# Designs tried in a protein design chat: VH-VL binders against q9vpl3. Part 297

Target 1, 224 residues: q9vpl3
Amino acid sequence: RGKINIQRPKAPHYERARVVAVTQPKYPELPKAKSCFKTRAERTQQQQENPYNEIIAREVRNWLDHSRLVAFFHLSSITADDIFRVRVQLHKQNLHLKSYGSKIIEQAVKNTRYEAIVPLFHSNHCIVFSPDPEKTAALLRIVRRVPQMVLLGGIVEETMLSRNQLVAYAQMPGLHAVQAQLVQTLSQAPGHLIQQLQAHQNSFVQVLDVHAKNQMNEETPKST
Short names: E, the ipSAE of ESMFold2; O, the ipSAE of OpenDDE; V2, 0.75 times the mean of E and O plus 0.25 times the DockQ between their complexes.

## First folded at step 11 (VH-VL)

Design C91 (framework fv_imvotamab_arm2; at its last look DockQ between E and O 0.36; V2 from the best seeds 0.62)
Fold by ESMFold2, look of step 11:
Structure C91 (fold): chain C 224 residues (1-224), chain A 120 residues (1-120), chain B 112 residues (1-112)
Amino acid sequence: as target 1 above (224 residues)
Amino acid sequence: EVQLVQSGAEVKKPGESLKISCKGSGYSFTHYWIGWVRQMPGKGLEWMGIIYPSDSYTRYSPSFQGQVTISADKSITTAYLQWSSLKASDTAMYYCARLDYGDYFGFDYWGQGTLVTVSS
Amino acid sequence: DIVMTQTPLSSPVTLGQPASISCRSSQSLVHEYGNTYLSWLQQRPGQPPRLLIYKISNRFSGVPDRFSGSGAGTDFTLKISRVEAEDVGVYYCMQATQFPYTFGGGTKVEIK
């Protein structure tokens, strides 16, 4: 039973790396004044015993790495029954609604190409994952009826898109088939616009600009 | 429809090895965890461990660490629980169950169970 | 390890009457980032367990609304508002806040 309210202030922290590296000790015993503090080895042991953050982050990384469509939403107050019904509707379209803590998302994307998404999780949120980027239109149709879910943006084919870019992407019918045929045609003749955009994973703006120009041109002229 | 189908009942002698299976269907097997739960005859439930089939990352309950091996073969959407040397105290019902951390903590779908009887 | 203590061990109930099952944890089940990962399972005679309630109070798919969960911190309750014959079985609480995951000892619900 150590007494609290001692007169001595907390001792300054020693650099753990220097002490451990120089002495090679077996976990030094903590003094009474530092009984609530843990050594680096004890923190490592505790994390090994309760590794939830890394376990859940592993799941998040796997969803990100294997989803060709990822959509981020701000989530306003919604009942558990209502969000469950939305989840069921999305699941029928191979759209997977998930929620993770912001610290978990941070750890999942740290030192990855997805790190730019971290600011999106400052507020209450949810994420929709899918292997099917053509399901973007179905996603937006379903969530249109759910005002509590506010689209923030997304990732399509490993390219980050803003809200407006993702909405524009969803309005371009046959996009994947047309895009695939265009790339194949251009690669037979040494053409480069679409291939350069895909090969370099350029900014959202550049990819959207190409798609917007193609959609404006195609949507303007024809009944046939 | 999410389904977990386990291998059939086993009758073994002490010292024998055993590998029982849990085949997942109706969902993306590599995106969800599989856990194993033991129920001794007339007793409650005990968590044994979990595996993430995508990369075979595993975590064991301290009570079962070193006593069983949990593995998965994602190409056939199957998880396994294995003993190298069975004991009579391993007589129990063994369940696999799916874990979803995205909005669920705990076991949302369960296999039918595999009864393992070890006697000599 | 977090010890989960259920009471009562057995709950004989008149058909159509309510049942209440208590679960107490040896330490708080609030996860580091604010969630409480407490679930309730039902095991009917001769069947595998099935999920009833997750995150204290959310009913899983296909679970009748006569099942409800409540609680906070270390004290949790499963209620069955009107017990039916199909509700006979053993009910378990389970914590998923830290490893190892642990279960309560079970509460047998039976028609008297």
Scores: ipSAE 0.658, ipTM 0.838, lowest interface PAE 1.5, mean pLDDT 78
Fold by OpenDDE, look of step 11:
Structure C91 (fold): chain C 224 residues (1-224), chain A 120 residues (1-120), chain B 112 residues (1-112)
Amino acid sequence: as target 1 above (224 residues)
Amino acid sequence: EVQLVQSGAEVKKPGESLKISCKGSGYSFTHYWIGWVRQMPGKGLEWMGIIYPSDSYTRYSPSFQGQVTISADKSITTAYLQWSSLKASDTAMYYCARLDYGDYFGFDYWGQGTLVTVSS
Amino acid sequence: DIVMTQTPLSSPVTLGQPASISCRSSQSLVHEYGNTYLSWLQQRPGQPPRLLIYKISNRFSGVPDRFSGSGAGTDFTLKISRVEAEDVGVYYCMQATQFPYTFGGGTKVEIK
């Protein structure tokens, strides 16, 4: 008795096949369950009209408006634990790590001066906010230890900076330091001027003194 | 450290008005949402509403819309929950909690709660 | 409104044994932006709620590693690998995917 090939059963006799075909219960096509998956279009449309998004967008806008330092990062395969660690480190420096959906960002910055940042949010991303632009160096130092965070750019004092510009900014002495140096330099200028003006007078007096002494020496008769 | 400190327990009669407070400290008060949550005796948690202290934007649960008023004074980093006319059914523990949509998308820090007892 | 259903209502557990709590939502908690905003809260007796897990599986600061969250879509689970005495309390799931936010009914974890 030939091994019944269970994997490829022999086609039944044509009469049996017909009977089987006719007796197969025609299950009513289950109404195509409206795929609970809203089409991308439906999701997008709902996103635009969702008051919920407005709520979140408000928060984003508030952060942007009150931050003097904003840095944008791409996240590459970072774990929640890693993010948490970074967040803690940043927080110690009054740096606030936030993550928002791209569409929320878009909504938040639409028709604002921040609209230019939208292209930066095409993938997994996070934003770091700070009220202190002097913390840029600290931010970069912390993030350098996190290879999963890639700096994309930032906003410092309402100016959009590229990655390179932000790095350069971090290397510059703080505005206050520069100002202090300037003040110091300026404060020394009058002193230098006075010194220069007095130098000529002093030199003249010295020359006169030497002349006077020489004349006195010539008039002193060598008492033999 | 982030802290939310709520006002003390309240004992009131039906028909009386009440305003309870939640003071935030240890963080930027204006950047985080504050929510109120009700817990009736022996029951679960109920979300009441949220406020953004920066501009006092408020959203209520439909169940609490018109029943309570949520407000905030950012100058003293305090959020409020108030009733114009209390009912016996308002007897509950009320919690304030901080909410951040940029991090946890949940209530990450909670006040100690304010017990409100409304009895005749 | 999204209805959150927790099971069991009560979970008596022996010290050192694992515990598992289920939370089901009436609809998917996947936000349109791809995240799932499900959180787990712990409320110890006489204390306010405390955040344990956010976004399904992320432990909040200071939360022991014995706590873990999992799930997707409409089904979520909180697990305690080894229950300790301090873990006694009521646990709540919360969804923040859709306004209004809603909580599960709670699961009471008790020591046998």
Scores: ipSAE 0.762, ipTM 0.877, lowest interface PAE 0.7, mean pLDDT 87
ESMFold2 (binder alone), look of step 11: mean pLDDT 92; pTM 0.941

Design C92 (framework fv_imvotamab_arm2; at its last look DockQ between E and O 0.32; V2 from the best seeds 0.59)
Fold by ESMFold2, look of step 11:
Structure C92 (fold): chain C 224 residues (1-224), chain A 120 residues (1-120), chain B 112 residues (1-112)
Amino acid sequence: as target 1 above (224 residues)
Amino acid sequence: EVQLVQSGAEVKKPGESLKISCKGSGYSFTHYWIGWVRQMPGKGLEWMGIIYPSDSYTRYSPSFQGQVTISADKSITTAYLQWSSLKASDTAMYYCARLDYGDYYGFDYWGQGTLVTVSS
Amino acid sequence: DIVMTQTPLSSPVTLGQPASISCRSSQSLVHSYGNTYLSWLQQRPGQPPRLLIYKISNRFSGVPDRFSGSGAGTDFTLKISRVEAEDVGVYYCMQATQFPYTFGGGTKVEIK
């Protein structure tokens, strides 16, 4: 009886998990005790790491490379039913909710321009990918109703953005449409005007890039 | 709606070649793995291998390495399983299935199956 | 290769009664980062397999609440709290922790 009960612990139901979280706020203390000692299985897996971690990392790289919007969230405990409902809502907006292990994300971004995102994944997390950066506002609107998902920051058009910068970006007009309109206007304008507009555009992008880098540097100590 | 539509049943003779297809629709084909699974008559399921259509990276089960080729054409969102020389023991139902490590672990959507019959 | 052993091979069940299917792996399915890549599939007669449960205990889309999964390490269980006529078919466990991916031998659930 002991082995059967030990090997098949009662699976948490959403309602029961919530009651336990409310009445026993020391749940993190219990997992901390286990983190002091690795099991034999954990040590063996670390010694015999197989290539499927690279396979999963390949999937992560593909999503990163083909997404103009990437948003990172801290994920608190959430029921499978609730996360499924969120995933469906996001999917309707071409927003793709994914979860990967932190080590796999480290491996996926190693030797890439995205290495700076690694500190964001020290806790439970999820990532939202989309080819449509104009969907950032829709993303934030949907997640506003999901307190278990806490925005940490993101990537837009290969540029790292802090939480505040991503929220600000969501309030801007559609950047791709604005850039496309500007390029079309510049191709039909005199050379002097083109040079002045490009200088302003470069200055604006440079200010956003410096602000993003400064926010990322300051948030790195805050990101834990 | 995510769909995997496989090519129709095949009746072949030993020694013939065959290429069966699995067309994905309703999702971004290049972002998801496609796996192939064999089910011999009256038997269980056997994993044959997977492919990532974005770059054609493949992995085979050792039991099927060298016996089949898994490929994909991402321009028409189609994965393939092919034999250069069929054997009577290749008579089986063949399924393709989609795999996503980031959403669901395991094969979440399955094709309808392609029955391959190899007989004289 | 990880061998997945299912019991029973056949589970005739009275309508409305529970059913329990066991799956034992020859090695621990725990990945070094705590995830266990175990899923349960249902194959109704004449149909392709469909995903029921992933990551031990999570129900896939459209799977009724009467299906539940549990387990850890090497021992896993699929339970149907009240068997209905539509639950007839073969159930497979599958591991995706290491290559090659392997399936259990299957458990046939049928109405007595």
Scores: ipSAE 0.581, ipTM 0.803, lowest interface PAE 1.9, mean pLDDT 78
Fold by OpenDDE, look of step 11:
Structure C92 (fold): chain C 224 residues (1-224), chain A 120 residues (1-120), chain B 112 residues (1-112)
Amino acid sequence: as target 1 above (224 residues)
Amino acid sequence: EVQLVQSGAEVKKPGESLKISCKGSGYSFTHYWIGWVRQMPGKGLEWMGIIYPSDSYTRYSPSFQGQVTISADKSITTAYLQWSSLKASDTAMYYCARLDYGDYYGFDYWGQGTLVTVSS
Amino acid sequence: DIVMTQTPLSSPVTLGQPASISCRSSQSLVHSYGNTYLSWLQQRPGQPPRLLIYKISNRFSGVPDRFSGSGAGTDFTLKISRVEAEDVGVYYCMQATQFPYTFGGGTKVEIK
């Protein structure tokens, strides 16, 4: 009895084949499951119309509007624990680390002065907000210890700054310090002027005094 | 430290109006959402709604839409939950909680709760 | 609305033993932006809820390391590696992926 070739079973007899064909359960073609895969367009449209996104976008906008310092960071393979640690450190400096979806950011800044930031949000990112622009140096100091946070740029006093510009800004003396220096310089100017004006007079008086003393000495008769 | 302090327990009759409060401190009140959560006696937590104190934008759970009013006064960093006409079924513990979409997408800090008892 | 189903309803645990709580959602909690906004809350007797875990597995500030969260999509788990007396209470999962936010029914953790 020939080895039943299980890999290529002999076609059944015609009659058996007919019976098998007729008895094969015609499974109703599963309605082509509307591919739950909403096209990217449909997802995008649904996302745009999602009131939920509007809610979050409102928050983002509020942070942007009330922050004098905004810094954008790329996150590279950072753990949640690491983020938390950084957040705590930043918070101590009144720096607020937030993370939002790119689409939410896009929605939040659409048709606003902040629209230029959208290209920065192409990957994992976070934003640091602060009401104090003088905290830029503190921010950079903290994040330097976190290699997973890469500075992309920022907004300081409503001005968009590149990474390099933000670093440069952080190195500058604070506005108040500069102002104080200016005031000091200006306050010294009158004193210097007065000194210069009086210097000639004082010199003249000194010369006269010397002359007067010399004359007095010449008039003192050598008492033989 | 972030704190939410709620008003004291309330005992009311059906048909009476009530407004309870939640005062936030230790953070920028206008930058974070405040949510209200109901917990009926011996039951679980129910999300009621949220408010953004900065502009008083409010969203309600469908189950609570029209049943309550959520409001806020940012000048005194206080959120409110109010009923125009209380029902016995409104008897519950009510919690306010801070919500941050930037980090947790959840309620990170909670008030101590306000017990509301409505009985005839 | 997304329905959150927690199991078990009650979890009697011996001190020092592990506990596990499951939470299932009626829909995927993966947000369109890729994150899963599932949180775990602890409510001790007579106290307000407290945030334990956010975004599935992240411990909130001050939460002991004995608490851990895991899961994906529709199935989530909170684990307590060694239950302590202070861990007695009701635990809730919460989804914030879709409005309205919804809570699980709660799991009561008790000491045997």
Scores: ipSAE 0.783, ipTM 0.888, lowest interface PAE 0.7, mean pLDDT 88
ESMFold2 (binder alone), look of step 11: mean pLDDT 92; pTM 0.945

Design C93 (framework fv_imvotamab_arm2; at its last look DockQ between E and O 0.35; V2 from the best seeds 0.56)
Fold by OpenDDE, look of step 11:
Structure C93 (fold): chain C 224 residues (1-224), chain A 120 residues (1-120), chain B 112 residues (1-112)
Amino acid sequence: as target 1 above (224 residues)
Amino acid sequence: EVQLVQSGAEVKKPGESLKISCKGSGYSFTHYWIGWVRQMPGKGLEWMGIIYPSDSYTRYSPSFQGQVTISADKSITTAYLQWSSLKASDTAMYYCARLDYGDYWGFDYWGQGTLVTVSS
Amino acid sequence: DIVMTQTPLSSPVTLGQPASISCRSSQSLVHSYGNTYLSWLQQRPGQPPRLLIYKISNRFSGVPDRFSGSGAGTDFTLKISRVEAEDVGVYYCMQATQFPYTFGGGTKVEIK
């Protein structure tokens, strides 16, 4: 009995083939399932109509508007636990770590002064918000310990800063410190001026005194 | 520490008005949503609505739309849930909870609950 | 509205044994933003709900590692590796992918 070639079964007899062909259940062509894959356009449109967009955009805008320090980070293979740890550390410094979808950010900042940040949100990202720009140094210190967080840039006092600029900013003495130094310097200026003006007078008086003493000594007859 | 403290238990009659409160502390009240959740006796949780305290933007569940009013006073970091006319069916535990869309998309902190009893 | 169905309704468990709770949604919980906004809440007797898990599998702060969440699309599971006495309560799944937010019916975890 020849080995039944399971890979290439012999064509059935003509009559059997006809019966099989006729008895094959014609499954109605399943209506081409509208590919559950909404076209990018449909997704985008649905996203625009999504009530969430307004809700979340509102939140994002509110954070931006009330923050004096905003920092943008790329996240590289960071775990939820790691993010949580960082969040806790940041929170202790009144730094608020948030993560939003790129599309939400785009919607939130569209036609606003923040529109320039959109290109920063091309991958996994997070944002740190703070009402205190002086916390920039603290932020950078904390993030340096987290290699998965890469600083992209930030906004400080309504000014967009590059990564390098933000780092430089963090290294600068606080505005108040600089102001205090300036005030101190300015406050010393009058004193120095007065001292200089008095120095000449004092010198003159000293010279006169020396002259007077010398004259007195010359007039004192050596009582032999 | 983030805390939500709700007003005390209420016993009311049908037809009476009621306003319960939820005070937030330990966080920026204006940057997080507050939601209200109903739990009828021996039943599960029901989402009622949310409010953004910053501008008092509010969204309701269809089941609760027109039945309750959610409001907030950001100056005292307090959210409110109110009824104009209570029904016996309003007897339930009411929870306020903080909602964050930045990270959790869920209610991360909850109030202790306010028991509302409406009986004739 | 998205209907969330939890099973079982009650889960009697021996101390130290694992527990598993299932939550099924009537629709996919994958949001257009790519995330799945499924959370698990724990409500102990006489207490308010507490967030345990967010976005399917992320533990909230202070949640013990014995709690784990898994799933995708419409099927989700909360697991407790070793049930402790303090784990007694009702567990709820919640979806926040679509308004209105909806909760599962709850699963009561009890100690045998």
Scores: ipSAE 0.656, ipTM 0.825, lowest interface PAE 0.8, mean pLDDT 87
Fold by ESMFold2, look of step 11:
Structure C93 (fold): chain C 224 residues (1-224), chain A 120 residues (1-120), chain B 112 residues (1-112)
Amino acid sequence: as target 1 above (224 residues)
Amino acid sequence: EVQLVQSGAEVKKPGESLKISCKGSGYSFTHYWIGWVRQMPGKGLEWMGIIYPSDSYTRYSPSFQGQVTISADKSITTAYLQWSSLKASDTAMYYCARLDYGDYWGFDYWGQGTLVTVSS
Amino acid sequence: DIVMTQTPLSSPVTLGQPASISCRSSQSLVHSYGNTYLSWLQQRPGQPPRLLIYKISNRFSGVPDRFSGSGAGTDFTLKISRVEAEDVGVYYCMQATQFPYTFGGGTKVEIK
């Protein structure tokens, strides 16, 4: 007593729907390399010299150099269908949603003034590029309905902006209005040009400060 | 609308040179990679290499390194594939296709193909 | 080089019935960046290839929802839930995880 007999269960008899033909096609014999076990140092060197880092950094540099609006987001768990819908909405506004690894971002911004953005890419993220800085308001309106995308900050006209600065920028009149004001001030007497530009600069900074203080006092959801 | 329009079919003899083209339109040409893919008659697809038109950086498949030259002229939004000396084994359909590493890591738009025939 | 093996070589299917295409790689396609860069392409007769699915399971723009991809590591599957006449053609898997990029040998889907 105590013996357990394992019997193979009666196999189901299935008709085969396909005829399996025995063929002898000419296959090239793939060379099998001799078994090679790499040392820890060799594996570390391969990790350090990943060719994709340099190759893709070219793409990132080109997007950064030709985008007057760049926005950085933390990206929490989101379905492929949902992110695709967001990408389509953004694309209609000439906003290009992309994602790159942190090593690639480090390589792309090395020796540039944008090195400070690297810490933003420690977690899941995405980037939106656009040649049109006036589309900042449209961008924020679209992503407001996407809680999985949390704005971290951006670059507008080659100036790094915090989250609150970017939100405040989106509420201002468009760059064309500022450019038109500059043209009109150049037509005025020369003594007013510096005062006019300083007043607009101070007003712009004041708006950003007020907006930043309002947003710091509000609860914001964060993804972890 | 993103389009890649390739040059027309070519009939050549062994030893002749050839340069075929792929013109991109409807997108920012310098922001995306262009890859070249060969399809021999009745066969599958083979990756030949890629180029980034912004700075002309190229990467070749080992099977095609030294066999072809991939180049681009960003001022006319055109990429090129060329041979200095064609072989009969170069008879194939050649496609260009667009790629970027920020989206799909896949060839999202393809040219219509250029048939190259090399025979005496 | 990563060898991509597709089965079956030919898949005759009755209209409205499902089709399933397998792709197997000689080594893992998981990249150190954390993604698996496996794509599926469709080539209709007389046409260039078109992208169907990227990163295993994501449908590209304009691809009908009857196409789905699945898999992990070295084994991947493309499914067509209900084959239509326009689905006739050759399907290729492709990996972009490692240079050189390589394709499967193709699977011909045809109506029987």
Scores: ipSAE 0.615, ipTM 0.834, lowest interface PAE 1.8, mean pLDDT 79
ESMFold2 (binder alone), look of step 11: mean pLDDT 93; pTM 0.949

